# VH-VL binders against a0b8k9r932to1074: the designs that were tried, part 12

Target 1, 143 residues: a0b8k9r932to1074
Amino acid sequence: NNLPLDGIVFISVRDEDKAEIAEVARRFVNAGLKIIATDGTSGYLRGSGVPAERVRKIYHGSPNVLDYIRRGEVKLIINTPTTKQSVKDGFQIRRSAVDYHVPYITTVQAAKAAAEAIEKALRGELTIKALDEYHREVRYRAL

## First folded at step 4 (VH-VL)

Design s34 (framework fv_modakafusp)
Fold by ESMFold2-Fast, scan of step 4:
Formats: C-alpha cells, structure tokens, sequence
Structure s34 (fold): chain C 143 residues (1-143), chain A 122 residues (1-122), chain B 107 residues (1-107)
C-alpha cells in the first residue's frame, strides 16, 4: 500500500489537538491534498487559514464521512477521540477504513509523521527507514 | 441476551404529559443510538427521533419538535421518551429500537422493545 | 423528507406461493433500505438490511433486491407463520422514514 500523495484527507480531532493538527493540515494542503473535516474541526481549520470542507457527523445521516470513504475519495483518516461519542464514531470510521484499506491515524504524533513522510516522498527523499516509521504509526486493524 | 424492556401501558387525559422508559441489558448502552417509533392504531410505523446515550445528543423529527423530549440515563441503562400536551391523535403504541450504524451493514434496528400503549381519552 | 411508497397495501396468497412486495423512494437512497416483519400484537423484526443482506437467523425464503429508488422484497414459498405486515425503511437521511406497510394474509 502507498503513501497518499493526492486525494482527500479526513480530519476530526479533539479540542486539545486542534492547534497542532491545523499545522499538519496546512502541510497536507501545501503537498496538494484536500481536507474534509467535521463541524468543529473544519471551523477551527478555516479560522486558521486552512481550506477545509465540512462533512456531517455519522448520526446526522447521509452524506457523512463513511459515504466518502465508500466512494474511494478519502486517502487518509486522522481522528483523535475526545469523548466516548468520538470514540464510537471513530470505531465506525476505523472499521470502514479497514474494509476499504484507508490509512487510519489516532494521534497527533502519527499525523506529524505522516506529513513528514509525504513531504519527503514528494521531494524524492523518502527512505526505507522513513517509510517503515510511517507504516508503524498507521494500522489496518478491525475493531 | 439483548433485551429492551419498556414501561407499562398509560391512560392519560388531553393536555397531560406521558414519560415512557426503555431499560436495556445485554449490550453496552452507550455504544448504540436509541430510537423511538410511534404506531397509531391500524397505522404504520413513524420515526420520532433518537438519542446518543453517550453524550445525550438528540435528533427529533419535525412533527414532534417542541412536544417530545428524549433522554438517556447511563447510571440505570434506561432511555426515556416524554411527550407533552397530549392529544387524541397521540393514542398509539410507542417502541424503542436500536442497532449499530456502519456503512457496510447500514443502520438495522436489530432490537426492539415490546411496545408501550398510550391511550389519550377524555 | 424522503417518501417511501410501498405496494401493494395488502395481499392474500396460498401456502407455497411466491410473494413480491415493492418499495419506491422519492429520491435515491443507494442501498440504505431495511425490511421488517410485524406480526399481530408484536414489535417489528428485522429481516433484511442494506437492501439485500439477510439478517442472521432469518429463513432463506426471504430476500431483498434493488438500489437507488426501486426495491423488491420476496418470500419465495409462503408459510403460515409469514402472516404479518411488512415494512420497508430508508436510512439514507434524517428523518428516518417507513413505507406504509403491506399486510400479507393466507387465503
């Protein structure tokens, strides 16, 4: 499986992580990726100058992030859980990511590693060591 | 064994309020949204709304907005549906129902309560 | 709101007959459709989810098909215990909506 060098990144993160994720999202946009995000995250990103399209929460019905994953449009998922509701949504999103083979990241540290790996790949500097580090942070496990 | 057990039948006067309970067992209450469905005598099923027991977030169908309050108590694993300003047309069987939402399996209502009959009469 | 039109409203058939019920959505719902069985005096029971997936423990004589706006539910060989009202339900968008129901009786 390859690094996502184009396409859509879905981001939904807890309040404590929003500032650091905004920097990561900016790096994805600069690398040529597009961002979709949940209401709170998309609002924060736009307020920080990062273009991001809003998507519905799962319990608000269709269309939501699960529909976008099913369509093959999402290439990377970043979801840091804030509440058990976020964890429940994350469980459904991660299940979907496994079924559709989309990389799933649950921590700020892993998100930073992904941005670095993508940037290095675009510069032609990606090494086996850097790729191994990225893949250790990203898993395809059913919950 | 998953069970949804609802409170007993109610007879109310017009203008009164009714509160129906749905006690769950056999699964983690906070993992699934709880739905409420109305069925008037001889009529079909009508969705009223749902609650996420984890955080209390609700969504209520427009027809019932302003009269329906849906809540969940995680200390007793019980969901509630309160309907105020009762009218004769609210005479119905009310069901609680739940299932797991997943894009691959959809949103099936695998589990239903036995139903609670509410009669509104003068 | 998505309107679900179900037909016929009622039917009578003999044991062993093939029974077909249809459900039409007012707009595309992909495959986001469930089918339920409700026997007199009982709560509904899930039979089919995601338009065509058979719920665990449900007899194989029940099946569903379709996508978009047109859906079909079939009982390949009607049994006495199948006397019930059957409902389709969409979950493509809120509010969730049900069809009007089809009452199946044995003649």
Amino acid sequence: as target 1 above (143 residues)
Amino acid sequence: EVQLVQSGAEVKKPGATVKISCKVSGYTFTDYYMNWVQQAPGKGLEWMGWVDPEDGETDVAEKFQGRVTITADTSTDTAYMELSSLRSEDTAVYYCATGYYDFSTGYPFDYWGQGTTVTVSS
Amino acid sequence: DIQMTQSPSSLSASVGDRVTITCKASQSISNYLNWYQQKPGKAPKLLIYAASSLQSGVPSRFSGSGSGTDFTFTISSLQPEDIATYYCQQYNSLPLTFGGGTKVEIK
Scores: ipSAE 0.006, ipTM 0.543, lowest interface PAE 10.2, mean pLDDT 83

Design s35 (framework fv_modakafusp)
Fold by ESMFold2-Fast, scan of step 4:
Structure s35 (fold): chain C 143 residues (1-143), chain A 122 residues (1-122), chain B 107 residues (1-107)
Amino acid sequence: as target 1 above (143 residues)
Amino acid sequence: EVQLVQSGAEVKKPGATVKISCKVSGYTFTDYYMNWVQQAPGKGLEWMGWVDPEDGETDVAEKFQGRVTITADTSTDTAYMELSSLRSEDTAVYYCATGYYDWSSGYPFDYWGQGTTVTVSS
Amino acid sequence: DIQMTQSPSSLSASVGDRVTITCKASQSISNYLNWYQQKPGKAPKLLIYAASSLQSGVPSRFSGSGSGTDFTFTISSLQPEDIATYYCQQYDSLPLTFGGGTKVEIK
């Protein structure tokens, strides 16, 4: 089972997605997960009442998301495209996700599906059908 | 208009070193990784490596490690690929190529240089 | 390294024919696959990215499909200007790897 039922979720999303992702992040926190996020995303989440720890962009140094991934602390990555500024960060984060077997999500739809699957699993309601639907939505899956 | 312009054809003897340039214009050089691709006569494409022009960090395919040096000069917006200890099997067309990487569209090589022919002969 | 096996190595078809090329990855690459067209003496040109997305300015007769390990590239109605070699390329992990190419010729 590669569902993230505990641990850290990293979130970094474009402005257009922030409002919908804030609701998803709230659901993750209610499920017992911890959120770390980049400056803009973390500010929006905290402003929406969702606890989120700020991490630096990779080119700004440590601590950044790569540090958390390398330590095995990140269980899920949510990253929707933003600007040209993100191209290096995106490549490095994805490479680390592959190397460390961390699932990642690139759309709001897939993030909502992940929240629903985690909530159902915690209530003991997760079915084979629901798990298959979740796995179809996740862009990269751990073994 | 984005352009990648490579240096001209080279003829080298076995054991020599060749250095090929790729001058860019029409975009911010440091925003994109620059890749090098080898194509031997009548054969397919083979990725050699890439450089990050912003910090000079490189990644080189195992086959070329120890013989290839990839660099970037931000003062002239030019990337270089240097191949040493040339052998006859290094006879090929060499391309520089770049593209924008992101989570949704991936890593397409939208822009390619015209290619540089390197012939290694005794 | 992820190995990309492309087939066929060459094909000959008539103008108006449907042409299909396949590409198989040695392990799952999700949809992280590009397709390129290369004409003799020219650099490759991007046609398809993310397995199925058509590059801006590329004719709609070109399409791609597939996910995981099996991918297909199709030319729905072959035109004379489509004579070229076509390559798939994975970008799931480094090193980036290309298929062996498929040479498309007209009868």
Scores: ipSAE 0.007, ipTM 0.563, lowest interface PAE 8.8, mean pLDDT 84

Design s36 (framework fv_modakafusp)
Fold by ESMFold2-Fast, scan of step 4:
Structure s36 (fold): chain C 143 residues (1-143), chain A 122 residues (1-122), chain B 107 residues (1-107)
Amino acid sequence: as target 1 above (143 residues)
Amino acid sequence: EVQLVQSGAEVKKPGATVKISCKVSGYTFTDYYMNWVQQAPGKGLEWMGWVDPEDGETDVAEKFQGRVTITADTSTDTAYMELSSLRSEDTAVYYCATGYYEFSSGYPFDYWGQGTTVTVSS
Amino acid sequence: DIQMTQSPSSLSASVGDRVTITCKASQSISNYLNWYQQKPGKAPKLLIYAASSLQSGVPSRFSGSGSGTDFTFTISSLQPEDIATYYCQQYNSLPLTFGGGTKVEIK
């Protein structure tokens, strides 16, 4: 199974998505995953009772998401764009995701599918439908 | 209704500089990156770089660094590509191109200018 | 930089034939691949984006498939108006890179 059952999930989402993504992030934490997030996202998550470590976006200095990806620590990336700057960062994050075989998700719907698939896998109840939905939404998959 | 209209053909001597314009209409100029693509006679397409009209930031392909300057003028909704130290190998059609800027869906070039022919000869 | 290798460089086929063009990336680009059609003296036209999504207004005889490093573009039943050069392009990372092109002619 190629689901990320342990490790780090990077989350950076636009304001409109924060409430829904907080529920998803809580599910990841309950499954044993660690969350790292950009300043605004990490603040929202912690305010919602979800443990999340702050990291900088690429243009804000070190440590940033590329540092974590290069170390092989990030197992899943969730990034919904808020500005052209967020989209510019996407090229470098995508390159790193491809180079390091890290799944990349850009919508709340896909993030929910990932949480469902991980939860079912941990219970030994993974369905073909849940795994298919996860793989349909993930941009890059490990072999 | 989206249109990209480029300036007319240019004939230049080796060593000269050429500046091509791309005037946009039918959408908000600052919402999308503007790309420049070179096509030499009988050859394929080669990406030169892009400009973000909102802040003027650019990214230029390594092959063209030092000779290409890409700019945008938001007062006239016009992008520019300036190529200096012209060589005969720069004889080509130059296109401006843009498209939907959706991170989750990808980045296709839905809209292209008609092309500007630049001929460099002594 | 990601190198895009396109094959064949040229082909001739009859009206009604199935035409297949391939594109190979030097490293994985997931599904971040576009296909363009260019007729002589004209700007390129987007046909397929995200490897397999048909652009609005483009005939259904055009299709794309593939993921990772290997991609195919197919014209299921070649028409006279399909005479053109076709290009793949990756948009996974900068710099954006195109394949060398495939010239499609009718015999």
Scores: ipSAE 0.006, ipTM 0.546, lowest interface PAE 10.2, mean pLDDT 82

Design s37 (framework fv_modakafusp)
Fold by ESMFold2-Fast, scan of step 4:
Structure s37 (fold): chain C 143 residues (1-143), chain A 122 residues (1-122), chain B 107 residues (1-107)
Amino acid sequence: as target 1 above (143 residues)
Amino acid sequence: EVQLVQSGAEVKKPGATVKISCKVSGYTFTDYYMNWVQQAPGKGLEWMGWVDPEDGETDVAEKFQGRVTITADTSTDTAYMELSSLRSEDTAVYYCATGYYSFSSGYPFDYWGQGTTVTVSS
Amino acid sequence: DIQMTQSPSSLSASVGDRVTITCKASQSISNYLNWYQQKPGKAPKLLIYAASSLQSGVPSRFSGSGSGTDFTFTISSLQPEDIATYYCQQYNSLPLTFGGGTKVEIK
């Protein structure tokens, strides 16, 4: 149950969430985290001035997001519900998050809570309240 | 139960086009990539390409680029492989194959069609 | 393309023997390797996935091991129904590629 204070955050979000997620991603980068993202999300983030590496589609070779999860490099997954995501890819990533106990966030609200908790932890200001809010929003188990 | 049922054997002349179907049942067609594999007589297996039935995205091996078209029809849960400009060297059994990709299971081809024999002769 | 070199191309062994076949990738493929069994006139059947995981319903005498570039498939006690050609396959990158196959015969 530790906060991701270093490592990689994987982001894949629907169009409606991209603007808000770009601000969250910028906060993660400022905190020292690296962003990897799906094609549409990575394009939007880079267009917004946020450094983000595009990950390969799972079947197009290594490294892909599953490789990063396996290596213990992905510390947080943000995936908001969308019809743009392949159902196959979404279920595979969710299963991997459960198997490797990687925090999985499905809403913009939870992503903002994560950014706030990480920022407070890095400043030595993390409170029980902030940590509890983060844990309420983070999913560690598959449905 | 999952089943992949392919169309029947074909005999073609050099230069012709063949289109093979693979009808699926027992799972959600759009959840799995559909792959096509060629096996020449007495030879091994060779991957030709795949299609994502959900969005129609395809990838085709270099050897078959320009001659192979892979498609999927979600209204009938059927995948197709069309091979044009047939040569005698294209005489082979063609298989459709699919499987669920996951971190724990990798990308196994759990399910295979029965195969379609294509004979190209003058 | 990743070349998969499989050896031997054929082997003959007695019932009850331990038989081993190998598969070598031209570059590292982690554990992204499957093993298939194909009997004459039939489609291939998955036996092992992710280099070492046994497919549900497959007898425990079949096993796989290895990572990176060198992989091994073993039948611990060969049975008559194991007469078939066996293929490795990498799924680390496109195009997906198969080994040349190993024909296993009894005698």
Scores: ipSAE 0.006, ipTM 0.542, lowest interface PAE 11.6, mean pLDDT 84

Design s38 (framework fv_modakafusp)
Fold by ESMFold2-Fast, scan of step 4:
Structure s38 (fold): chain C 143 residues (1-143), chain A 122 residues (1-122), chain B 107 residues (1-107)
Amino acid sequence: as target 1 above (143 residues)
Amino acid sequence: EVQLVQSGAEVKKPGATVKISCKVSGYTFTDYYMNWVQQAPGKGLEWMGWVDPEDGETDVAEKFQGRVTITADTSTDTAYMELSSLRSEDTAVYYCATGYYGFSSGYPFDYWGQGTTVTVSS
Amino acid sequence: DIQMTQSPSSLSASVGDRVTITCKASQSISNYLNWYQQKPGKAPKLLIYAASSLQSGVPSRFSGSGSGTDFTFTISSLQPEDIATYYCQQYNSLPLTFGGGTKVEIK
């Protein structure tokens, strides 16, 4: 299955999405996943009580999210651009996601669907409906 | 109600410079990159680059580096594409186009200007 | 750069026919592929994004499929207003690149 039931979730989101994403990230942590995030996002998450390790943006140097993807450690990417510079990072992150077969999410709605699917899978409650919802929201990447 | 309105057709001689405009309305100009696309007669679409209206940063495709200058004027919500040292091969329709952040995971071009025809002839 | 190869470069079909256009990427782009329609003298219009998602307001006779390197665009029942050139575009990486286009004409 393509659901990230273990490993690392990378999160980098715009200011408008931070509050909703913090709740999603909390759900990932409660499910046993680890979070890495860019400076602004990691600061917000930690301030909200969600443990998150800071990672550099691509233009800020190494180590950055591309290094973690290449190591096979990142299982899910949530990237809503926080600046126009993040759009350039997005192209490189998307390429790595394709090359390394990592699900790539760009909306809060898709992130919530992922959290719900992971939670249901861990409880043994995953249904065809829940899988269809998840795949529909993240359909931009084939399984 | 998003609209991109481009300046009118231009006829230039080889070696001249052309500057075309793209005026936006219906959204916040500084929120999104503005792209430029070239289409030579009878040929397909070719991405030229973009400008960030917020800070003036640009990214220009390798083929056009050195001859293309892309700028934005936030006082009039207008983007510009300036092409210098014109040659006959630059005869084309030029489009501005934009897509929203995070929309469909890749910023597809939801909105296009109507196009500006540039003819380079001696 | 990622090269996008479209086939055929042109086709002629009758009203009501099923029209199929293909697009092949020189390397994997997952489903980061858009399809545009361009009518003579007009700017392109987005029809399909993310390989298979129909843009709002676009008729359901248009559809897209595929992932990785091979993509298909289909018009299930060709209408006179569908006479146009169709382009695929990858947005997996910069520079953004388009296919060469497929001109659709009525017999």
Scores: ipSAE 0.006, ipTM 0.533, lowest interface PAE 12.6, mean pLDDT 82

Design s39 (framework fv_modakafusp)
Fold by ESMFold2-Fast, scan of step 4:
Structure s39 (fold): chain C 143 residues (1-143), chain A 122 residues (1-122), chain B 107 residues (1-107)
Amino acid sequence: as target 1 above (143 residues)
Amino acid sequence: EVQLVQSGAEVKKPGATVKISCKVSGYTFTDYYMNWVQQAPGKGLEWMGWVDPEDGETDVAEKFQGRVTITADTSTDTAYMELSSLRSEDTAVYYCATGYWDFSSGYPFDYWGQGTTVTVSS
Amino acid sequence: DIQMTQSPSSLSASVGDRVTITCKASQSISNYLNWYQQKPGKAPKLLIYAASSLQSGVPSRFSGSGSGTDFTFTISSLQPEDIATYYCQQYNSLPLTFGGGTKVEIK
């Protein structure tokens, strides 16, 4: 299924997005999802009171995000990179998202839409309109 | 404002090594990856690899591993592509190319060098 | 590696004609696709990025569409200066890969 109602959300975002993403991550946790995040994002989330487990990016060794994706544990990826290094990592993360059919989100706007859709689904309030909005914001879609 | 200027045409014998330069101006050299692209006569474009000028890290396509070395010199804002053990099938035009990296909006090659023709013949 | 297949390999059309070129990826690349124009003896020029975004300074007769695996590039009204080879390129994953090119000629 494309809408993640359980499982793990991987979050790795640029500094400018961290404050807004902390709100989104809290909403995911309240919905019953678990968060894994890279070093900087993980530190920010924990500092904001949001439970998040640190995971390595590819160039930091194992276990890294690719290991979690391969195991089928990651159900949603949120990644807003701003450095060349994070951009290069993004290529491999995107490839894994495609191979394992994991939704891939690159903006705070799309992340907020995902949180809203998940919350409404869990409350039994999800409408066709809300689901369509979520799907338009998700970069990756299985055919 | 942005310019990529490549070194001139080269004629080499089989087994030789060629080193092509790409000098940049009009942007911060260390902010973007520099890519190299090969185009054999009458053929399409083939990505060879890239270098990160900030730290010198490279990624090279499997076909070219072992024969190509890509480097960057930040003191002169110049990228280099060195191809060794030249064969006749390496006869091609070689381009340097770069673009703005943005996961949200894209990774296009906005800027290209003019190309360097390398002819390998005995 | 993601393989990019372009069709047709070449075409001939008249000035004012609508020209359509297609590009198929061997796996989903979302909208991470560029289109380039290359004239004889010159470096490629970016026309379209992110599948459908027109590069600044490029004439509006050029457009792109598609997502996932199937992409289309269109010239709404072919002009003499549009004689060139056109290439698609994916940037979803490394290595970056190009289509085989489509040569556009005037009849």
Scores: ipSAE 0.013, ipTM 0.594, lowest interface PAE 8.4, mean pLDDT 85

Design s4 (framework fv_modakafusp)
Fold by ESMFold2-Fast, scan of step 4:
Structure s4 (fold): chain C 143 residues (1-143), chain A 122 residues (1-122), chain B 107 residues (1-107)
Amino acid sequence: as target 1 above (143 residues)
Amino acid sequence: EVQLVQSGAEVKKPGATVKISCKVSGYTFTDYYMNWVQQAPGKGLEWMGWVDPEDGETDVAEKFQGRVTITADTSTDTAYMELSSLRSEDTAVYYCATGYYDFSSGYPFDYWGQGTTVTVSS
Amino acid sequence: DIQMTQSPSSLSASVGDRVTITCKASQSISNYLNWYQQKPGKAPKLLIYAASSLQSGVPSRFSGSGSGTDFTFTISSLQPEDIATYYCQQYNDLPLTFGGGTKVEIK
């Protein structure tokens, strides 16, 4: 019941993950989800032909991902930061994800599993096994 | 191979300032945040703050703001914690600690200095 | 700040006993919790990270579990060298905060 079939997915990933995450993001967009992403990630996604709206880093002010989470618009967070500035932002994002019960994914493998689960759900093919795999991969789940 | 070596014990009078060093070897100093942790005698651990050696950015816990200065010197791979206006309540062992931050594994303190005892007495 | 409440403050057990320590966060921290061991006169040593992941080189008798606000650390068969104080620590938010510690002694 916490599987995101509509709404916004926030993506912020390290350089090494950008190529693989672009394919995952494309699948989310094809499923009808909207992508918002930090500057570097959004630039890469758009360069790869994936529509993604840029949001500011938290220390740059509003609008940032925290604003979207507080409004209940973000349904899934994918975040694999490797810079020290990203680490500080990550603490605030994780706190918000916990407070607002938003699923949080930290690996490309888990992001791929989420895309597969959403695609199967939209086709009416989602099984108990597939949903269980999705829940095992996310760090935050409903309740 | 990774080592954090702290400066030796200090005995200070109330009102004095103490500066503790933490010299790093076995890894690239600028790749990891350096944290400082206070432990009063017979008490638990309390996080004081961290410094990013790459750019000098710091975050200091509210309890220590105004009295603690945390710095890093990349030319000597040494982090410093300076505590001013010393009181008897500052008598403690002070540790430096670090670890690689990764969202998958979190922020564990894999490496600790041996500790520096600071005694504040008349 | 996130308060970490650790129970019990101290315990005495016999060699071979199962020892259980609990840690409660004042608000949800998902699985962003570490466990440390500290022997007298020594710096703390990481045993468990991410609530349940065993640090390399640490004996398998140590384990962690839990998520959200309630966490458990277990020593399945207490050994003499396990006499120490154990601390939980959250890393979900700044400032980083530790539990008050649990002193483990042999009867």
Scores: ipSAE 0.013, ipTM 0.614, lowest interface PAE 7.6, mean pLDDT 85

Design s40 (framework fv_modakafusp)
Fold by ESMFold2-Fast, scan of step 4:
Structure s40 (fold): chain C 143 residues (1-143), chain A 122 residues (1-122), chain B 107 residues (1-107)
Amino acid sequence: as target 1 above (143 residues)
Amino acid sequence: EVQLVQSGAEVKKPGATVKISCKVSGYTFTDYYMNWVQQAPGKGLEWMGWVDPEDGETDVAEKFQGRVTITADTSTDTAYMELSSLRSEDTAVYYCATGYFDFSSGYPFDYWGQGTTVTVSS
Amino acid sequence: DIQMTQSPSSLSASVGDRVTITCKASQSISNYLNWYQQKPGKAPKLLIYAASSLQSGVPSRFSGSGSGTDFTFTISSLQPEDIATYYCQQYNSLPLTFGGGTKVEIK
């Protein structure tokens, strides 16, 4: 149940991670998941041909990622923070991820592992090894 | 070299107010939160709160709400912790502490002040 | 508030011994846990961050492991200079909270 086969993935990443995350996001979209992202990340993703809906940072008002989490719509969070303000936002996002049982990923490597596990599950190729790898990578999730 | 230098020991009577300073050097003061930690004699560490020197935002643990004021002065690179309505139970060593934070690398307190002893006695 | 339960409260061991300390969170904190060493009369010193990452300059005999609610800190071969009180601390959410500490002494 920790493996999201439908729903929304929230992405907010450092500039240096954007290129690699765009490839991961494309894989999520191809698997049938929807992407929401912060302004800078959503612009990069859309510029790379990946459909992504923009959400505001928490301090900029609604709609923001907390609104989507509270609605039960977010199934996976990928966040590689770059600034002090984004780190502050991270405390609130992490708290919400714990409260609403949402996996929280902080590295590109963990995001790639999640994409691979989801793809294998959808192809009927999910093995004990693939599931173990996903759970090991999302060991850093809040719940 | 990063240094956090705290003000000297204080002896106060019950009901008094104490204000402790933490002067920073060797890094950009506004880049990190400044935390305050209390340690009563023979007891463990207890987080009191933090201030963001960049915007003055604070968060204070519930136990200390209403009695603690945490501030930062960027003109002197100094953080302050003010504790009012002192009781004998406030006798403790008080530390300021800071460190680089990032969710991928953690939120460690890499740097600590030397501590300020506050004794509350009649 | 997330409660951090640390055990044992104190232990006595000989130089060269393997020392193990545990820390339990009242709710899942993923890997958002630090370990500190405090010697008498001194400020605490960071040893481990993110549950298992060794701080730069810290000897490799110190290690951490665990995720979720159960965490372990190990000194593989106790040295005289390791005599101190050790604290875990969660940074998953505010307020930040510490374990009660484990005093490590020579017997």
Scores: ipSAE 0.007, ipTM 0.573, lowest interface PAE 9.3, mean pLDDT 84

Design s41 (framework fv_modakafusp)
Fold by ESMFold2-Fast, scan of step 4:
Structure s41 (fold): chain C 143 residues (1-143), chain A 122 residues (1-122), chain B 107 residues (1-107)
Amino acid sequence: as target 1 above (143 residues)
Amino acid sequence: EVQLVQSGAEVKKPGATVKISCKVSGYTFTDYYMNWVQQAPGKGLEWMGWVDPEDGETDVAEKFQGRVTITADTSTDTAYMELSSLRSEDTAVYYCATGPYDFSSGYPFDYWGQGTTVTVSS
Amino acid sequence: DIQMTQSPSSLSASVGDRVTITCKASQSISNYLNWYQQKPGKAPKLLIYAASSLQSGVPSRFSGSGSGTDFTFTISSLQPEDIATYYCQQYNSLPLTFGGGTKVEIK
């Protein structure tokens, strides 16, 4: 099972996705998860009333998301990239996610499915169907 | 538009070192990782490693660790692969290859160099 | 490392035939699989990425399918210019790994 019920969720999303992701992030915080986010995403989340700690982009030095992944603190990654530099950063993040067995999500639809699955699990309502839906949205699986 | 141009063929003796170059044009050199791929005569493709031209970070496949050095020179938009302690089984064509990474579409090698033949013989 | 097992190692078919090549990953790679074509003396050329997406400019007779561990590459109607060796490659994790290749010849 790779469903995160505690720990840190890393969020870095394109401008078009910020409003919908803020709602998802709020749901993660209500479920007991902590959010870390890149500069623009963290500013948007905080402005929307969602507590989120800022981390640096990889090219801006430490601490960055790779540091948190390598420490085993990040349990879920949500990343919808928009630039050549963020795409390159995304490759390093994905590589680390695979190496450290962290699930990652690249769309708002998948992020909503993850929030739904976590909420159902915490309510004791998680079914095989809900778990299967979550696993279909996760790009990486631990074996 | 995009071109990867590699240095010419090399003939080396066992124990020697070879250094191959890959000069890029038509895109921003620091935007993509540069990969190196080995192909022995009549055999398949084997990934050797990559370099991030922006910061010089490398990752090298286990088989080549300790013998391969991959570097990038951003002043000339040129990547290098240096292979030391050459053996007869290192006789191969060596390719540089790159492409954009995207979480949704993957990491296709859209661009390849023409290849550099290295022959190791006594 | 993720091992990519490609089959068959070689095949001979007639012009117009449907050709299928399979690639099996030792662990799940989702859809992170590329297919390349290599003609003798040339560098490889990307044909398919993300298991099923056709690269721009590549003829529509080439297609890919599959997810997880089992993948198939198909040439719907083999042409003389398709004589080449074909390789699958996973990019789900480092090190990047290729299948052993399938040599396609016309009889």
Scores: ipSAE 0.007, ipTM 0.558, lowest interface PAE 10.1, mean pLDDT 84

